# VH-VL binders against Uncharacterized protein ycf53 (ycf53), part 4

Target 1, 237 residues: Uncharacterized protein ycf53 (ycf53), of Cyanidium caldarium (Red alga) (o19887)
Amino acid sequence: MNRIRFISLILNLDSCDSNIQEYSRLAYVHDLNKLMDENFVSLLLIILKLAKNSKRLQPTYHNVYLFNLLKSYALSEIDGYVLGHFSRGFVNTLMHYKNAQYETLESLLSANNFFEANKFTQQILLELAGEQSKQRNWMYFTDVHSINHQSVSDLNHLWELYSQGNFGFSIQKRIWISVNKNWKKFWKKIGWINSNSKWLKYPGEFMWAVNAPPGHLPLFNQLRGVYVLEFIFDYYL

## First folded at step 1 (VH-VL)

Design c3 (framework fv_ciduvectamig_arm2)
Fold by ESMFold2-Fast, scan of step 1:
Structure c3 (fold): chain C 237 residues (1-237), chain A 125 residues (1-125), chain B 110 residues (1-110)
Amino acid sequence: as target 1 above (237 residues)
Amino acid sequence: QVQLQQSGPRLVRPSQTLSLTCAISGDSVSSDSAAWSWIRQSPSRGLEWLGRTYYRSKWYNDYAVSVKSRITVNPDTSRNQFTLQLNSVTPEDTALYYCARDLSDWELPYYFDYWGQGTLVTVSS
Amino acid sequence: QSALTQPASVSGSPGQSITISCTGTSSDVGSYDYVSWYQQHPDKAPKVLLYDVSNRPSGVSSRFSGSKSGNTASLTISGLQAEDQADYHCSSYTSSSTLVFGGGTKLTVL
């Protein structure tokens, strides 16, 4: 079965008017799970659960990948149903995020616009740190205490999900711990400094693609000290 | 290597728009490793950074707070140049105007490694 | 009024060393190591001498060196030469997310 047939199945399930019809369709989808890619069927079941129950759901980066792949089929039918349902973003909709900025960030990440996503992430963090951080365009070490735990977690989740697990503060933290919290080894491992221990020149020497080194993005400027990123690792992740 | 050549009117009437152009050779206005700034110099106020434009998947601008309501810095990729437009000028805008290549790290304008020749603009009736 | 304070003039003889100060506040020079220095000859555009307090771009003589202590950054020119006669300007990032310059210092080589 091709993806067009799956799209048609999704559209027809939206019109289910009885418990018998719903049961029959779910049983049919369970049979298809044995014959097709399990991750794609899993995504279909998430869409069906969201449409029927309006419940918060935790997607995986495989779910995000498959949804993005589905969007590559530019069919009017998918636009009217699946893409319309997720017009504010796949992860935003499933996680019930209450922040319009996350909608913009997700649209940038889903388009693989990592440079713009990075710049926007820095802007969100500065705004969360307070008006003075936003005005001076960088975060003083005391300003990080103003950022709530959930916001850092939400931003990290979006980066991790749209990079196939390659990017995010959580990935950076794991690498940092793996080098015994040695900052120079950490920076070298995530590709922020070169073999001569010189900082890469922003933006041209950084890699704005999903195949960059693990933890390469989002960037966090260490030229003013490590305290803010250390605090994020220790207290927010 | 990099050269910046300025052009534009040298006399502007009060309340009108000051417009200058900076033509770039040896680099691209859409280079993802550079930004393109306007700086002015007057005897009374010295050097003042005004604003910049740069390309990173899309075009961005940053402007000094003192001129933010009156200023636009625009790129022209077809002619490899960028322009300054400063609206509602007063005699206090009389200055020597420079374009410059802006090298910044992860923050606003950092330092300027190549400068245009400068254009003296007089605001008078 | 310039945001950063520089002496209006300094003078020296060939072969001597001179130092030019650039004094700000805790909201600019005191908080940031993003201090730059520019040399400007009469009727010419400024040319960068130093950035990040003490870093020299390629092609700038090692006779030019920089330092910072508290709210004051300093440019030192050693082995003074006639061609060093020029105006010198400092700049710094500020907590207001802007770039500010000093008033400039005229160096006379006697």
Scores: ipSAE 0.000, ipTM 0.452, lowest interface PAE 11.2, mean pLDDT 78

Design c4 (framework fv_ciduvectamig_arm2)
Fold by ESMFold2-Fast, scan of step 1:
Structure c4 (fold): chain C 237 residues (1-237), chain A 126 residues (1-126), chain B 110 residues (1-110)
Amino acid sequence: as target 1 above (237 residues)
Amino acid sequence: QVQLQQSGPRLVRPSQTLSLTCAISGDSVSSNSAAWSWIRQSPSRGLEWLGRTYYRSKWYNDYAVSVKSRITVNPDTSRNQFTLQLNSVTPEDTALYYCAREDIWFGESPDAFDIWGQGTLVTVSS
Amino acid sequence: QSALTQPASVSGSPGQSITISCTGTSSDVGGYNYVSWYQQHPDKAPKVLLYDVSDRPSGVSSRFSGSKSGNTASLTISGLQAEDQADYHCSSYAGSNTYVFGGGTKLTVL
């Protein structure tokens, strides 16, 4: 891909383009890293500023990855811009989330600290499920009815955007449907059980990296059955 | 390998407290992939699960309804062990007592009681 | 008494197949797919034989198989051997983070 095409991706001007939709996560990352230099970095920052000011910039995994990559450069202009406009997080700022927990989650995800991001996601879900779930540190299947639909969507959006489309409840739902809602095949496909159908040991046997199997994260407490995750798939996504 | 070793008095008088200890080797009592249970075996009731302790963000306990008012299962992280205290015992509490590990995956996994202690026969008599 | 119903005893000859039933309610065996089976030899602690209805731990012979239909779980032992003579206990998740057990079945290999 060329620089003009990357600018189009950042601005989400060709969201219906099937070529962009089929552009693989790994190919995007590879090509973007090849095109990055001091002049292009400066140009991208100017374009992001203009798009944000016009209120037309919407978060995509492409521009989230780019923003995260820009933050890795030791340029004072980037640091100043981030602190001045995105101190609460790139996605949180663009989506106008008014939730300090989402800011913390985004910080963890942007650092690729998936282990702590997973733990924090579980804490948020328990708090949303109500006081009794929070006190016992897991969710009864009836507690899922207390969770606001929008909160699950917001959490899912953060996971999807910071994993280049590899993680999130929406990704898990897509895989679940692809195996005809067979739970054991689903768990195998996302890497929660091994080839002998035995649950992986938490935390050491799970993969806390973006190259884990699709849908591997976030983990979800199966409790004693699949009802909670099934309810999330059917009613919140 | 994980091993559980039990200790405690084998004779308890009616109305007193039954107290047993289970020492853990090869795993941590605060492991978030495990829960630590007490199970007893008597001729009249077969096997009976009594309760568990486990660590997540803090310590939790679950107890069988039949013993809930009399039972406490407590962890001791410094000695890597956990204890059973059963108050106000009667002759019906006479049983072989086992400690056991339950494999818990990400908050809860109904795997099984995969590691058991050697068992302690406790007789309740005057 | 025990919450789950098992026959008190079962017997068979070497090479035969035998089945042990474990019957509960919709609040335990019927409501969840979390049934375990334990083998107990005299003077020893129980050892897990099957979990999640039909899954075998590493090292457990394929002669041991499990199934569930409605409120009844079943353990089947094929090609019966003298070493199989033991007590067999079923267990099920019973809701609210609790477990229940069956009364146990004594298997005699004739």
Scores: ipSAE 0.000, ipTM 0.460, lowest interface PAE 11.4, mean pLDDT 79

Design c5 (framework fv_ciduvectamig_arm2)
Fold by ESMFold2-Fast, scan of step 1:
Structure c5 (fold): chain C 237 residues (1-237), chain A 124 residues (1-124), chain B 110 residues (1-110)
Amino acid sequence: as target 1 above (237 residues)
Amino acid sequence: QVQLQQSGPRLVRPSQTLSLTCAISGDSVSSYSAAWSWIRQSPSRGLEWLGRTYYRSKWYNDYAVSVKSRITVNPDTSRNQFTLQLNSVTPEDTALYYCARGYDYGDYEAFDIWGQGTLVTVSS
Amino acid sequence: QSALTQPASVSGSPGQSITISCTGTSSDVGGYDYVSWYQQHPDKAPKVLLYEVSNRPSGVSSRFSGSKSGNTASLTISGLQAEDQADYHCSSYTSDSTYVFGGGTKLTVL
């Protein structure tokens, strides 16, 4: 039963809910661990080889989660296949991303290094906004117009896929709409301000883990106004 | 205290544009805490929300599906007011029209201040 | 037809309690805690009674209370008084960033 489900998810045959609870994810992982042996891993390797050669595969966060679980079984043939065919990252490989920065970002996300992934995402956005934004280390509100739509979508996709659908600009937009576009309620709901409406102190008061509130990451500095994030929500997602 | 004062024609012929103005006192049309709506009331349809305009970092508009192709809600910061334009009216647009403030910040999310209402009749 | 379903009328005697329901879908009442209730006396604009399901604005009597279960929100008026005779309207925010209203309920205090 679980073996068939695991195969289905790798082959992109399952419909993935945008909201999965932590309990559901943990239960699924525990079930799969009971089924993982060398013979099953070998079968999964064959299926992964078939999936890589398929032009039909569009990765889901379940696919990413299962791929990371598969990598955790330190079997030489699995490690060799991953290094040989997915050295640039699982999502980067399947989506044919051609940006070396995205490979670095995916590496950080796959390691659950959300702190460095967040810093690197901010760096990528500044570089995409232009040389002046990069030199001053913050994006002036007019600079967001220089960012390519596809780049924001690609960054969002990486965050969404490596957080079981919990993080990303798309998740943040959905929450923003759910609070009637009220910025203060939005910030409170995603955990950027506390119950007294005080901004959390970077980095120590933020939660650098996948079980943080939905939309908690990536961070976006709102102290210079909401325009840039607002523009991303309205035009890029 | 915040007050809304409505003005505009009370008689409109079918196919013409219905135009109403709502003047704001005691608050700013560009207030981050507010959104500015038009709501109409008829015996057959009850209360019906038509659309809103509001300022955050830029102006936003949201419109009800039933009128989206015919409606514009526009702010005027220089006169501290906002307007309703409803194109191609039919007798079914005959209603009592209200402007209202939606409070979208803090601990209050409702239409807390209403204008006096304007009865608009669409008749040939 | 109105987007949200309310009974057309309800009646009660002074001192009694009545409840008015407001039923929508998961894309409005069921999806968000942004249900508000309005009281409208003849020839007057509506007045907000409750916001965000159960919160009262300053000046609104504690006799008015609200709740929500699934796709249905309810307004309860306890200790009915003659001045409560009015039309009552519910409203909800929707997944389209719009608002919808119920058909209204005429309360008669007998």
Scores: ipSAE 0.006, ipTM 0.546, lowest interface PAE 11.1, mean pLDDT 80

Design c6 (framework fv_ciduvectamig_arm2)
Fold by ESMFold2-Fast, scan of step 1:
Structure c6 (fold): chain C 237 residues (1-237), chain A 129 residues (1-129), chain B 110 residues (1-110)
Amino acid sequence: as target 1 above (237 residues)
Amino acid sequence: QVQLQQSGPRLVRPSQTLSLTCAISGDSVSSNSAAWSWIRQSPSRGLEWLGRTYYRSKWYNDYAVSVKSRITVNPDTSRNQFTLQLNSVTPEDTALYYCARESYYDILTGYDYYGMDVWGQGTLVTVSS
Amino acid sequence: QSALTQPASVSGSPGQSITISCTGTSSDVGGYNYVSWYQQHPDKAPKVLLYDVSNRPSGVSSRFSGSKSGNTASLTISGLQAEDQADYHCSSYTSSSTLVFGGGTKLTVL
């Protein structure tokens, strides 16, 4: 791949698809690394800023990965200025999320700090369960009816984008359906129980990395039963 | 410290509405850590849960399928009480009726659902003639 | 008639251990860890003995323990005493956020 083709793919000039389907993630990383130098990094950051301002930039797995990679190469004051246009976080900036906590969640996810991102996601869900539920610091399973559809969608989108599609409620739902809604098979496939059907010990036995099994994160407390997760799968996704 | 005091008619005619009140002391009917339930027990059968009311930013109700079409459980924040109304009663509704508090705790500490930790004294309601 | 199945009666001698079962389905006992046990003496309201399958409220003797396997929850009373003679009821939350009870078990201390 050459630089012009790469720019075309990132801006979706050749296709209306949100993802770069021509490349596997591995081939994409290989090609990207070969093309990177200081001048090209600065050019790509300027292009991302201009695409954002013209409303042409979409938050895709590849664009999130690219933006994080470019940040690691940014060395000039001009690059700092451009990155300032994304100070709320790449996805938060593009999607105009209204919840300030999503900026903190995105910061954790962009740093691959999945352990803290999981804890923070659970806290956000608890707070969204009802205005008063925060004082109790727990969610009764009927409280899920108080969580709005858009909030679940927004949280899911952040997890999907920062895990290259490996994590999120949507992938968990897909796996759940693939096992005919059998909870034990679901938990085995996403790595929450071991081969002897015993729950993994939190937090040490869980895998806090992007290469964990698909659907492994975010966690949901199994000890409260399956009603809340089933409701989210059936009505919110 | 929390106590529930029941009141209401003990004899109801078939087809009429059964109405009972449960007065709360030591807690608030709008408490975020509680739900307020009605349970009944026939002399020959076990316990049967009928429904609950609870406050979580707004009022909610859950009802047993067997009575859902004719039951209402209503809170009254001004009097700190809640009521059971059961419409179109039959002799099968003859039972000892209890009100009870369901208690909920911090999910992160493992104190999720404590069960029905406080019960009223019970009201024997007879549906006849 | 009752949603959960319990034996109608169980008996034991002082010092013995007895177990009372409570069997439901995957949409109540098998699906959730919200099983509670209640003790009821004659002419008294029920008293909570266990919540969340195995947790004891303050003041409940450690002789009372709970467990769950599949669709069946169990209450075990060790070191049986005369005052344990009572009716025992299990309850569970359901997938529809309702609550169901078993038929009750009469424990006789011989």
Scores: ipSAE 0.000, ipTM 0.441, lowest interface PAE 13.4, mean pLDDT 80

Design c7 (framework fv_ciduvectamig_arm2)
Fold by ESMFold2-Fast, scan of step 1:
Structure c7 (fold): chain C 237 residues (1-237), chain A 121 residues (1-121), chain B 110 residues (1-110)
Amino acid sequence: as target 1 above (237 residues)
Amino acid sequence: QVQLQQSGPRLVRPSQTLSLTCAISGDSVSSYSAAWSWIRQSPSRGLEWLGRTYYRSEWYNDYAVSVKSRITVNPDTSRNQFTLQLNSVTPEDTALYYCARDYTEYGMDVWGQGTLVTVSS
Amino acid sequence: QSALTQPASVSGSPGQSITISCTGTSSDVGGYNYVSWYQQHPDKAPKVLLYEVSNRPSGVSSRFSGSKSGNTASLTISGLQAEDQADYHCSSYAGSYTYVFGGGTKLTVL
C-alpha cells in the first residue's frame, strides 16, 4: 500500500503539476530506504524505463537521487537490462546531451566524487572560455563572454540535480541575492570564508559532501576578483 | 613596444557629436588579452572612465552609467584602431580625453597622448 | 563628485614615508581586489603604479606599496624623492564591468 502511494508520488514529482516543495528531502530519503527490497528495486527500474519511453520522465533531483540509489541495489539480469537504457547517464539520456564531457561530469557526480567533479567543472569552464584562459589556468573577466549561455546552464543543472538542490551556480545566485549582493556575507554563508573572514585552505578545509552548506560547490576562484561569477549570476542564470 | 596615437577635432559645438580615434601599434585591437578604453579628465571630476571595446569570440562593449545613453566605442580591425563617439555634447563634456589599453590585471597599462576637447559655441 | 574619496593634497620631505587613502563602498573598493593606482606628472598621461591592490608592474620602484582594509585602499611611498611630486589617482572595479576613479591627490615634496 505504502509502495503504491510512494510510486504515485515519484511519478507526480516528475510531472508539470508536481508539488515537490511539500515533500522534504529527509522524508523522501526515509521512505525510500524503508521500502527498498529486491522486488521493489526491479519494479521501480521498470517504471522509470516505461516513463522514459512515454516521454513522461523529466530529470528532477528526487528522480536522480532515486536512480542513483537503485543502481547500488541493482543485482538481477533484468535490472542490468533496464540500466542499459541509461548507460550515458540518467540526466544526459533524458536531456539528449551530445557532449562526452557532460557524461564524464555526471559519472563523477553520481559517484559522489565532488572533489574531482569540481576540478572537472573548472576544466570545462576554462576550455569554454578559450585557449588563453586554459593556458594560464584562470579566467580574465573579459573571457567569460566567450562561454555559451546553454553550457553554463547545463553544468549548473547537473550540479543541482546530483546534490538534491544543494549545489550549483543557481543556488549560489539565490544566496547572493538573499544577502543583498554583499560578497563577504555571500562567501561566509556558502562556507568559503571562516568566522574570522579568512579564506578556507584548498582543498582540505572545504567540504566535499552533499551535506556541505548550500551553495558550497562548485568552487569558483575569487582571488582574481568576482567579475566572472558576477557575470554568470547576471547574464547566464 | 605598444603605442597609442590619438587624433580628432579639438573643438566641438554643443549638441554635436564628439569623435576621437585611437590608432594602435605594437598590438592588435582584436587581441584576446586586452580591452581598449576611453578615459577623460576634467579639473572638476578628475579621471572618469567612459567605456571599452574588446574581442572575445565576438565584439563586446561596456559603458559607464553616466554616459551610456550617448556613447559608442567602436573597433576597426582593418585600420587597427578604435573610436569614441559621444553624442549631444554639452560644455560639461570639455575635458582631456585619453585612450588606453585596459589590461584588466594591470589596469590601464598603456595610454595615448591625450586630446583636449573644448565644447563651446 | 568622484566615486572614491582621496585627500586633495598630501606633503612630505625627502626620505619620509607618506600614505594616500582611497575610500569607497562595499560595491567597489570593499567588494573587489581590483584597485589600481596611477601616477601623473604635469602635462603627461597617467602611468600605472599598482594593480590588484598591491602588485607592481615591471620597472616600478619597491618604494611604492599598496594595501586594503575594508572599504579603504592605501598607497604608501617610502623614501620619498623629489621626482615623486605628482598627482596620484586610485581606481576600483565597481561591478557590471565598470571602473570608478577617485578625485586625485596632489603630492608635494617639500
Scores: ipSAE 0.000, ipTM 0.468, lowest interface PAE 14.0, mean pLDDT 82

